VH-VL binders against Phosphate-specific transport system accessory protein PhoU homolog 1. Designs and how they scored, part 39

Target 1, 219 residues: Phosphate-specific transport system accessory protein PhoU homolog 1, of Methanothermobacter thermautotrophicus (o27767)
Amino acid sequence: MEKKYPRILFRKRLKDLRKDMEEVSQKTLKTHKLAVDLLMEYDEEKKEKVIKNSRAIDDMVFNLERKAISLIAAEQPVAGDLRFIEACIKVGSHLKRIGYLAANIAEAAEKLKDEEIPRRPLEDLKHMSDFVQMMLSKGIYAFLDQNMEMARELRHDDDKVDDLFDQTLEHVTRSMFEDKESISYLVNLLFIARFLERVGDRAVSIADRTIFMITCEKP
Short names: E, the ipSAE of ESMFold2; O, the ipSAE of OpenDDE; V2, 0.75 times the mean of E and O plus 0.25 times the DockQ between their complexes.

## First folded at step 18 (VH-VL; framework fv_cixutumumab)

Design v4 (from t1 with light chain T92S; at its last look DockQ between E and O 0.81; V2 from the best seeds 0.81)
Fold by ESMFold2, look of step 18:
Structure v4 (fold): chain C 219 residues (1-219), chain A 119 residues (1-119), chain B 108 residues (1-108)
Amino acid sequence: as target 1 above (219 residues)
Amino acid sequence: EVQLVQSGAEVKKPGSSVKVSCKASGYTFTDYTISWVRQAPGQGLEWMGWIEPIFGTANYAQKFQGRVTITADKSTSTAYMELSSLRSEDTAVYYCARGRYYPYAFDIWGKGTTVTVSS
Amino acid sequence: SSELTQDPAVSVALGQTVRITCQGDSLRNYYATWYQQKPGQAPILVIYGEDNRPSGIPDRFSGSSSGNTASLTITGAQAEDEADYYCNSRDSSGNHVVFGGGTKLTVL
């Protein structure tokens, strides 16, 4: 009826989309934390929760993507608003993948639950998992708060993850050489290291999307 | 308020078709899926399928594949469910429902449309 | 048979606690969603996800899951809780939606 504020409803819909992104992001962060905690102390209930959470994230992203596309189609946003909605779609895809990577970590941790893990590989994975958890948290908060400087830091963090992965690979393969009977279960440590490295890659991708959203430029 | 308003009751002969409408109001129709769920007298709920209104893409339960068609009209914010080759066992209340949190988590339901198939 | 299985009927004394269960292989991978339906009315959503209550649902309703089983728990059951309760989730393929057969809750 009154045409003074043609974008008030649009702004409410953007705020709703941002709220949905926050909810999915927080669930993803929590789910990854649960998954990495299984490496140090396995718990069947937590493993089941990680699996179901990964599927719940997928379903939440399904709705979020359609809502974002619906908003573009209905409002034909431009400039910064369009970049934000496009970032929500891209970040949502990364969050879905991180949820499945968390499930993969949980499944690998289950295969290790009754095994004696060599000290050095275990220390490597603990350090790597803590660092990747920090990277994921940083990427999510950089996106939600549109914090450019926090997003830029993740490129430096990515170099550290690559170093930690290489170190883990070296120590796990050394452990395999020193005790060949352990090879079949120690391969799961390499899977976990690769899954963690891929979560780190996705966190960097979230940061890159955040930088593009703010600046229109590749980082 | 958010609501789904369904078309009125229908009486149909075996072998015919029925098309039930579901008009959304109080939210943007293309944001969420709309599912169709039926309930025969004294029986449980059966999911028939959903529509993704933004794309017009339908997803059908195996049991109803080939007999049900679910569509959406964006211009009227209305979803439709058409069930063909009606049989007496298709006598039921037909609900539409919005999938808000997950596509299968139905937070808002229409009041239902009674379809009676009788000779 | 139904991919999700519920007991057809359960009774609870007024003020007591009742648990309504939903079983199926897909529940190892997907959370169940719970609905309350009173005679002649459309269902209403009471629990989704792990244990999320929509606004307006009393805190005496809670959800839980373990293995292939999801549970709806009502503590301090009241006369108004007498209804049919349904669970749904994704099917084993992950592509479709299935409902349990429903549980008639009687409050004595």
Scores: ipSAE 0.795, ipTM 0.908, lowest interface PAE 1.0, mean pLDDT 91
Fold by OpenDDE, look of step 18:
Structure v4 (fold): chain C 219 residues (1-219), chain A 119 residues (1-119), chain B 108 residues (1-108)
Amino acid sequence: as target 1 above (219 residues)
Amino acid sequence: EVQLVQSGAEVKKPGSSVKVSCKASGYTFTDYTISWVRQAPGQGLEWMGWIEPIFGTANYAQKFQGRVTITADKSTSTAYMELSSLRSEDTAVYYCARGRYYPYAFDIWGKGTTVTVSS
Amino acid sequence: SSELTQDPAVSVALGQTVRITCQGDSLRNYYATWYQQKPGQAPILVIYGEDNRPSGIPDRFSGSSSGNTASLTITGAQAEDEADYYCNSRDSSGNHVVFGGGTKLTVL
């Protein structure tokens, strides 16, 4: 393909890369939401959707990486353009990991579908999952909109997630001592809590990468 | 504007090799995968393998492992499929296709190359 | 090796709805892609991913999935929809692509 308008083509390719990021971001948000919804009400169809979406996100991220590398190799971008492309690669990696964490949550939810879960631990997880969903949304949109103010909030949000995890851990541990027969499903609740915490961590990482992309400074 | 142009029909003897080309135009060659899919007369589609042009890495169906080689030339935006040790059952139309969104979602197809293997 | 299975032939009356189904173990983990092929022509992508249509594909084409099955639905079949339809997906290993055997759709 002859490049009659190299600059125009370059800008088009950047725009396409951004569109790809938007698409995989939205899919990741949706997939995470589906996964956490399974905690409150299990649905086999939704569980399958989460699994398929996690695989799709993996493929989408790989395609994005291919395009990003292709763009770098062909156009030798510099400064902000280069940082944007590199940020897309790193953010994509975080999204892929979030997809897999969503699948883990879905699988753990399946193991809990037939269990009578105490109200308190379940409520704790519900609050945590809602908060993490918010964080993920915030991190993604901070990146897509290049919003530094929004990105900077995520570190503070992470402290809240840690508190929620500690709360869940405390309540679950207490329950383990009170009823040893419930230990099996309580362990799965803890796994879910850990998965949620990890999703929160990834959201913070996305925000950090966004700040670096914009300022070229370590947040 | 986006298209894949394949080389012309081939007639080969059993035991020989055939190399089919697929030239891409209208898009950035290295942004997408290229797959090869064949179709025997009156039969269904059969995936043979794909290549990542930007990396040069290829993946093959087990059925064709050791007998098929897929390559890509970035300078000419052309993908190649070479099939060796040809048999009569290799008689088919061979398609190249661009992978988009998902590696197995082929949104652009060549018109096909007819390969006839006969003694 | 994983395989996808399709009914070899289905028919639909003009203006009616038809569903073409693809079945395979890999479809539990991966979405199916659907292609339309008319005699003497290359296949055309009609549905991919969860339920995505490429530009130029009529909205009467839609995709769905359940369990180890994927389905292509044509709502309000037209004469020009008569063709062979193929599904594909990744195999169970995720490393390869596999096609269904194809379904010949006849519009009555």
Scores: ipSAE 0.824, ipTM 0.912, lowest interface PAE 0.7, mean pLDDT 94
ESMFold2 (binder alone), look of step 18: mean pLDDT 92; pTM 0.947

Design v5 (from t1 with heavy chain R100K; at its last look DockQ between E and O 0.82; V2 from the best seeds 0.78)
Fold by OpenDDE, look of step 18:
Structure v5 (fold): chain C 219 residues (1-219), chain A 119 residues (1-119), chain B 108 residues (1-108)
Amino acid sequence: as target 1 above (219 residues)
Amino acid sequence: EVQLVQSGAEVKKPGSSVKVSCKASGYTFTDYTISWVRQAPGQGLEWMGWIEPIFGTANYAQKFQGRVTITADKSTSTAYMELSSLRSEDTAVYYCARGKYYPYAFDIWGKGTTVTVSS
Amino acid sequence: SSELTQDPAVSVALGQTVRITCQGDSLRNYYATWYQQKPGQAPILVIYGEDNRPSGIPDRFSGSSSGNTASLTITGAQAEDEADYYCNSRDTSGNHVVFGGGTKLTVL
């Protein structure tokens, strides 16, 4: 390809990279939402979609990494451009992980579909999942909009997720003592809680990467 | 305009090798994968393999492993497919195709290269 | 199995709706991609991912999936839609691409 306008082409490629980030981000948000919805109402079709989306996100992220590496190799970007490209790679990695966590949640939900889950643990998970969904949205949009204020909030949000996990753990543990026959599916609830916590951690990591991308400072 | 331009038709004898080229233009060659797909007369599409031009890594269908080699030259934005130990059943139109978003979603195709294997 | 299976031929009346189905174990994990091919021409991408249409593809083309199946639906078939349609996806290993056998669509 003849480079008649190197600067214009470079800007176009950056713009394309951003669009790819937007696309995979939205898919990740949607996929996570689908997965957590399964906890409240299981649907086989939605479960399958979560699995397929997780695979698609993996492919999209790999394609994004390829483009990012290609861009670095060809254009030798510096300063903010380089930090943006590098941030795209790292954020992509977090999105891929979130996709797989969503799949894990979906699979765990399937195992629970025929179980009579205690009300309190289920409510705790619902609250936690909603909060984590919010965190994920906040982290992604903080990155896409380069909003440092929003990014900085995620650290505080993480403390809340930890509290929610502790509540879930406490209530589930109590239930285990009350009904030993339910331990099997209660353990599965704890796995889901852990998956949600990990998604929250990834959201915080996305926010941290955003702050570094903008300020060149360690958050 | 984004396009893939393939080399011309080939006539080969059994046991020989053929190397087909696919030159990309209108886009950044290293941003996308290139796959090779063939189609025998009156038959369906058959995936042969793909390459990541930026990395030079190729992946092949099991059927063609050991007999096909896919390469890419970044300096010329050209992908190559070499098929050895040709047989009559290798007679087909060979397409190169660009992968979009998904490695198996081919949004740009070459016009095909006819390879005829005959004694 | 890493194979994708399609009906060899289907027909549809002009203006009617037709669904072309692709079946395979890999479709439980991966989305299908659909191609249209007319005689003497290279295939054209018509649907990919969940339900994505490339630019230039009419909105009468849509994609769906269920279980181990994927479907291409043409709502309001036109004469120019007569062609061979192929599905593809990753195989069960995820490392390779596989095509269906193709479906010849006749518009009556």
Scores: ipSAE 0.843, ipTM 0.923, lowest interface PAE 0.7, mean pLDDT 94
Fold by ESMFold2, look of step 18:
Structure v5 (fold): chain C 219 residues (1-219), chain A 119 residues (1-119), chain B 108 residues (1-108)
Amino acid sequence: as target 1 above (219 residues)
Amino acid sequence: EVQLVQSGAEVKKPGSSVKVSCKASGYTFTDYTISWVRQAPGQGLEWMGWIEPIFGTANYAQKFQGRVTITADKSTSTAYMELSSLRSEDTAVYYCARGKYYPYAFDIWGKGTTVTVSS
Amino acid sequence: SSELTQDPAVSVALGQTVRITCQGDSLRNYYATWYQQKPGQAPILVIYGEDNRPSGIPDRFSGSSSGNTASLTITGAQAEDEADYYCNSRDTSGNHVVFGGGTKLTVL
């Protein structure tokens, strides 16, 4: 690539940034899945993988942010290209936080590994985790594919997360009342529900960034 | 195509300084960190620090803090490592390396610069 | 403790499987990354991200980790695999980079 073909070199750099974004996004999605799987069946090796992956996501986002800023500084991109690069930085920050939330879920799951979780709260958390995993996947793919329709669907999904969160709190609270000796470990179910709700919030934020990137308007 | 080209071998006296250069080509210099790693004769690899060329921000290994200065010149796509107050134990091959996948995953290495500290 | 420990030397018969280990507390939180270095040459990256091979690295090289220990496995060892092998990672603080002491692999 020589100076006679600046648009080709710039496009190659954008594709490279997109590839890095795809890689960190896939790792984040896998890491969150591993973390929620620990709720159903605890596995020390999976927990270790979640922790290690969360740190790796942080390091990958470190590089991604520098590369994105480097691209802005070197090319002074305008309009849609600038919005895409800025979206990569903001989405990267969300992915980093989701990685740490996954680590928090894994640590809370470890505290529950030797305890008998009541049936109904466990079923609630499974439903919530499945829904939030779907939201995260949808948010990531809406961003990577620049899919406005998919991004807009997430606006409605957030209400369902709120409903699932409230339902989970209700059933966990009932379990605490039924067995006061279990309160200390059942609190970890409330923490997990909150962490899942925050992952859902981050998925919506990714979708909002996608809409802004495409339209230059708030969602 | 992607490569890091280092300056030539140096012979230095104890107490002096050495400045080794590392010129990047085939990629955009400001996209990635550049680390400096040394290897004394018959010994292992030792990380000295890195530079973030886009910001000019350096991160130094504690052992070298105060003796090493790592800089970057964006206009020439060149990183520099300067080591001061040289001792005979600083005799080593000094490598620069690019951190691609994450900052400590060094995918491209220079060929190394031999620095000999002797009387 | 931020140090990474490797056995100084390991041998393998031609065509057999060998595992080179790297041990340290920081490996609970951070990936090990693996490099091959032949005499008089710069290191080359052979494994990153726990178990990923860069383009050009033979599929006989694989990586794994459990607890504080990371491993580089070479299946079907070849004569050209005789080299020094280093791991690196972040230190326990997460602020710096550390290398293991290196393992000399001899192929018999």
Scores: ipSAE 0.692, ipTM 0.869, lowest interface PAE 1.6, mean pLDDT 91
ESMFold2 (binder alone), look of step 18: mean pLDDT 93; pTM 0.953

Design v6 (from t1 with heavy chain D31E; at its last look DockQ between E and O 0.78; V2 from the best seeds 0.00; counts 0 for: pae E 3.0 > 2)
Fold by ESMFold2, look of step 18:
Structure v6 (fold): chain C 219 residues (1-219), chain A 119 residues (1-119), chain B 108 residues (1-108)
Amino acid sequence: as target 1 above (219 residues)
Amino acid sequence: EVQLVQSGAEVKKPGSSVKVSCKASGYTFTEYTISWVRQAPGQGLEWMGWIEPIFGTANYAQKFQGRVTITADKSTSTAYMELSSLRSEDTAVYYCARGRYYPYAFDIWGKGTTVTVSS
Amino acid sequence: SSELTQDPAVSVALGQTVRITCQGDSLRNYYATWYQQKPGQAPILVIYGEDNRPSGIPDRFSGSSSGNTASLTITGAQAEDEADYYCNSRDTSGNHVVFGGGTKLTVL
């Protein structure tokens, strides 16, 4: 096959890279879901699974980066194929960070396991975690399916996350004022809200990379 | 067919060295690690180290640091393990195994190379 | 400590369920992988990651983990399952591979 039209072996290796991307993406989704579930009901086994999965995701991303580099070096891919391989590397980096954010959420949830969380902040975090889980799922599937319209929706979703974060900050701060002795553990609610916001940011970044992959234009 | 083909059995004197080869076929050599694992008679499996062929970086178990050298030749898809200052305790079957960084699963193994160290 | 500990031997009656365990501090942070080795043969991968079974491995093999312990479970054990079983994982640094000492499974 000519350079413009890649060889059959190249297509097989590209399909293998896509399969690895699907695998790490699904593990990242599952891991984030486990972490947010700990927020509502702590379980030591689930926390340990989140921790192990975050390290597994890091390693899976390392492996797919090696595949991507090997593929570029060997095949000199053109335009759309090159953009896909590059997107795999960039999205992989975001998935790795989401894995570690999930571990951070799980660790913060552990510090709250024996405490009674004030009603208003807890409701805020539940709402925020559900929304961010939806954003992450949407960002990942937009990338895997190369769905530009789905990817564009995430910018609007990001505004909602910012509003939910501000609301959570206000209510946690008021809870701290009303009960000084709770401050040391209530700080963990702010950490969780920030980690969730960062997961939302990463979902938007995945969507932006998807748009660039399809259009070669900054979203 | 994916396989790892190892060099033949060796008989060595104490104090000498041995170099075992492991030729890979049926897959892209630079996408996987190659580990070396040995098994003394009647004993368990012992990891010696691995190499990352794409960059030529090797990582060694502390027990073997300074005595083992693991290399790879990308042009022939062949990994090598050299163990120096041989002792009778080094008598073992030496396996090469293909793996990834995760899940640390060695999914393809060579048949092993018997190295006998005798006085 | 990065050492992985396995019981040296376990027995199971034909058709019954057996668990083989692997214990170590690193298993709190890293999954274990399981291998079957029959006499005179190279090991075969049977379970990897958390509890994934490679294609071609009978569905009577499964994996699980909790705390610093990983387990390989064989339900409905058959005569052909008689073998040595090894776990491996990372050491606590995450940079090296460690194997357990192996468990000889006897099917009665």
Scores: ipSAE 0.481, ipTM 0.796, lowest interface PAE 3.0, mean pLDDT 88
Fold by OpenDDE, look of step 18:
Structure v6 (fold): chain C 219 residues (1-219), chain A 119 residues (1-119), chain B 108 residues (1-108)
Amino acid sequence: as target 1 above (219 residues)
Amino acid sequence: EVQLVQSGAEVKKPGSSVKVSCKASGYTFTEYTISWVRQAPGQGLEWMGWIEPIFGTANYAQKFQGRVTITADKSTSTAYMELSSLRSEDTAVYYCARGRYYPYAFDIWGKGTTVTVSS
Amino acid sequence: SSELTQDPAVSVALGQTVRITCQGDSLRNYYATWYQQKPGQAPILVIYGEDNRPSGIPDRFSGSSSGNTASLTITGAQAEDEADYYCNSRDTSGNHVVFGGGTKLTVL
């Protein structure tokens, strides 16, 4: 239908979808931040919040998918509108996964709460987590603002995260040989590093989807 | 403007079935869930189940499994709840409610349908 | 099965603060939603998620959570706040919704 009212309704629904994306994005950023903060200072209440937020993000993403599918079915969008809706679905999926990873980080942090961990490994993870938080923020805002320049930067950022992970892996491995009694918590540190790397990967994927959404070209 | 309009009061005999309707208006029916919640006289709220109108998938409380059927007609923006093998304990006000944000956050409610089961 | 428990009744003096608490194992994993119900009326959503308040709900209503509990706080209770309050959430499986038994709030 090309009448004014149906068109207005369609645009309103797209706007609502975008708002939902903004909301779940912000929650994801907050949840990830909470999770990584647990690494430096564990707090049971914050850990619980991360878990609840993770599940909330899952629900929010499902609601978003419902709206997106409803919109496609009802309006038969084309071109940029269709790409936007599809991008919302895929980006939502990445956000949901990031929520799960945040929960994993929180759970790993809990396992470390009673361990006497040297300063250096924790500092390394802190640096990595801060960088990944930056990447996640950049990827999300690249999508929300449809900023291709910002989106393209994420690939380079990913190389840095990979380097940080490799560094952590090297240090952890060395420590395992030096002190076998520390292997238990070192393994958890390594898991956290891997989770962070995966979050970085998801940020890159969000950026790639953004580029495709705008250009129709494979990044 | 956004509202759920439910069908009228029902009086049923034990062993019979009742089907309550809930017509949605003022919003896109397929973008939200519809839950059914009942309340016996002087008692609390009891969740019965919900449906995803866009998919047609329903989920039921364990207590009502096999006895309740929730359906949705997208063409009329109407949800239905059918409860079979009625008992006196099923006497209650039955509400339909729209799920928003979270599937268990009900932001819009119908006015309720009174179902009385008596011999 | 998973359940949520509430105190059956609480009272608050006019202008004072009252907290209504909901307890259940599922609340460790899921946020609670709060509803207000007055006699002869359908429930009204007052709080959902972490601390989200729908439009039209006064800012004296707030939500919080800790451990296996969730709480609805009314800061500066008004006469019109006298009602039944219900919490709900997902059950422990996450597949179903469960309501608390409700709390009757009396404003003195």
Scores: ipSAE 0.858, ipTM 0.928, lowest interface PAE 0.6, mean pLDDT 94
ESMFold2 (binder alone), look of step 18: mean pLDDT 92; pTM 0.948

## First folded at step 19 (VH-VL; framework fv_cixutumumab)

Design w1 (from v1 with light chain T92S; at its last look DockQ between E and O 0.80; V2 from the best seeds 0.83)
Fold by ESMFold2, look of step 19:
Structure w1 (fold): chain C 219 residues (1-219), chain A 119 residues (1-119), chain B 108 residues (1-108)
Amino acid sequence: as target 1 above (219 residues)
Amino acid sequence: EVQLVQSGAEVKKPGSSVKVSCKASGYTFTDYVISWVRQAPGQGLEWMGWIEPIFGTANYAQKFQGRVTITADKSTSTAYMELSSLRSEDTAVYYCARGRYYPYAFDIWGKGTTVTVSS
Amino acid sequence: SSELTQDPAVSVALGQTVRITCQGDSLRNYYATWYQQKPGQAPILVIYGEDNRPSGIPDRFSGSSSGNTASLTITGAQAEDEADYYCNSRDSSGNHVVFGGGTKLTVL
């Protein structure tokens, strides 16, 4: 009687937790996309939305974490169910940080809105932002779909982000040398590149957590 | 169905304390914060604080710090709000509310408990 | 003395569109949440985030925000929409919750 009843309720609670993960994941992905779009076409209303979305993600993760801990405390899950709940907590923390990184990108983009950005650094950042957006999407969907092959790919993707960061640093530094009066705003390009690198790192961390959830082994 | 059921109306003298209960049903009590919000006659809504039932950790509005105590009993799925050193201006309807979506986005409310402070 | 400011009263003709506003510096960083309260009843949630409606709330209710201002819009106002409307959000510290003073909507 009780065995049957609690198992059905427990499965409903797991499904609800997964739904919350899907919601916060999608908001994070959209928020990062809005932030990187500001580099190409600044829009004050979109910047405001990124800021508020970052705080909304924080609030959603607050609730998600309490729900996950409540589920562990009430049901004392084991094996795969416990690993899934733990993964939700860890992935939620990464999504929260990605939300704040998106806000940082948006704030840096605002500081560049009235400035002429040198062509090469801007092209570098467009390349980097597109690649990191792909990495974030891949990490999120690898987790949600429990796709280990997709998750394992991200380590190699991270190497390319490191290369793109180095290239951006080189070209921004060159632009600073050529026009020292631009340095005060060009440093914001380096901040954006660093924030993008950190988003990529978080996508890899989501993938690593996904692999651990599936295999119980450190990737 | 999801409900928050509050204790009945109270009449108190100035200087005393009141403790209002809020019993949750239809969902897992420890999943979400429970806020307490009051409304004086003819006035607006005023947030007093919340409890995180899973941890027993309370967060109080600065105005009520030192006078309010919010607690949770996991075994009965019940939150409590105790307000001490009552004054006539504490006469109000006291609501409990669940924070879904965001902790401050209250999707389910109790029906309210009227507390009257009179001499 | 509220960190969130609402006009005390607004009127709308039946079937017309009305906007109820909520202003405060914290709204530059946090979405407002909107509640409807009819006399003698507890509030009900009508909008959260930018424009999310809980199930059961008619699609004539929508939300928006710009700068330090959040807005609740009711298109095609009905007699049953006559109520007090409150916004809430986090305060400027981000640690607490604050409500606006409320707006009484009269449907003419």
Scores: ipSAE 0.811, ipTM 0.916, lowest interface PAE 1.0, mean pLDDT 91
Fold by OpenDDE, look of step 19:
Structure w1 (fold): chain C 219 residues (1-219), chain A 119 residues (1-119), chain B 108 residues (1-108)
Amino acid sequence: as target 1 above (219 residues)
Amino acid sequence: EVQLVQSGAEVKKPGSSVKVSCKASGYTFTDYVISWVRQAPGQGLEWMGWIEPIFGTANYAQKFQGRVTITADKSTSTAYMELSSLRSEDTAVYYCARGRYYPYAFDIWGKGTTVTVSS
Amino acid sequence: SSELTQDPAVSVALGQTVRITCQGDSLRNYYATWYQQKPGQAPILVIYGEDNRPSGIPDRFSGSSSGNTASLTITGAQAEDEADYYCNSRDSSGNHVVFGGGTKLTVL
């Protein structure tokens, strides 16, 4: 590599790391959106794209981790720079997990494609998925923009997701008792609801890491 | 300018070993993987393996397992590929390539090193 | 299966559109990467991921995927596009890289 002033080179590497984070973040948001769209209108090509994207996110995150570790080893960053790099690693890990959860949602959606599902359960799940998509966007942009106010909102949002999950659980359980023939697709609906809840949890974790990155305080 | 500079052509006897070098410049060597790909005369590309210089961990194609060794020297930003027990079928152009975006997306290639195995 | 298959040769008239296809089970789970290689030269990355072009690659090159296939499309083929084209991807295990057999593109 060409010799440059240490400070300039270091800042350039940090900037590149941020760009990588932006790219994988956008990929994750789009992938999650594709997955939840399958719930309302299944498309085999979109499902395949979700799967390939989840694998791509995994590779992108690993590359990001490699760069982060390389940067730490070479530059011995301190204070906010170190916290930023560490946050990139941890946020990347959450994004990877979200990618795989999206794949799980897509696979579960595939199992529902030939089922005759009542309107209400699907609408409820759609509402939950939209809310979780919002949370994910909020968490990611809180991190990228270092927005403390936005990050702090995620915990309250998570309470809402938990409530939605509990509501879904209650409705699914009741429906199972009313119609045993519907148990097969109801189980898949419940799995999707659980996957969405987990995506919400990851969004909160991203927000928490953002808060720590900025304040050095445990959220 | 980002580039990979490989060592010169080699002529080897069957049963011997060859070690090809690949020096990286223009970027941070430890940020990306280095892959080795060979191409026999008139044939296609064949992946041999790669190394992650930052960790020193190498991954090999099953075909070359036990016969190929890929290493990296961080101090000189140089990757190495050593192939032992050479056969006439190992006659090929050997490329080093940088993995980016995805580890199997090679965006920078060396110019290749011709290795000829003949008695 | 860890193999990627390509047609050995295809032709396209100048200014027309051609699609080169790569097929393999691993392509259901991983994106393909495409390379252009001219005689006596090292391969050049032309398409990676969903449909990403590196800097310097003309926009007439595009990528797509369907099922167990990936395709490289050249819209408006130029004389300089005559070359061998290779696809690669991860194998089915996800632990290794595999190349297709290559496709010789002739521009007529």
Scores: ipSAE 0.880, ipTM 0.939, lowest interface PAE 0.6, mean pLDDT 95
ESMFold2 (binder alone), look of step 19: mean pLDDT 91; pTM 0.943

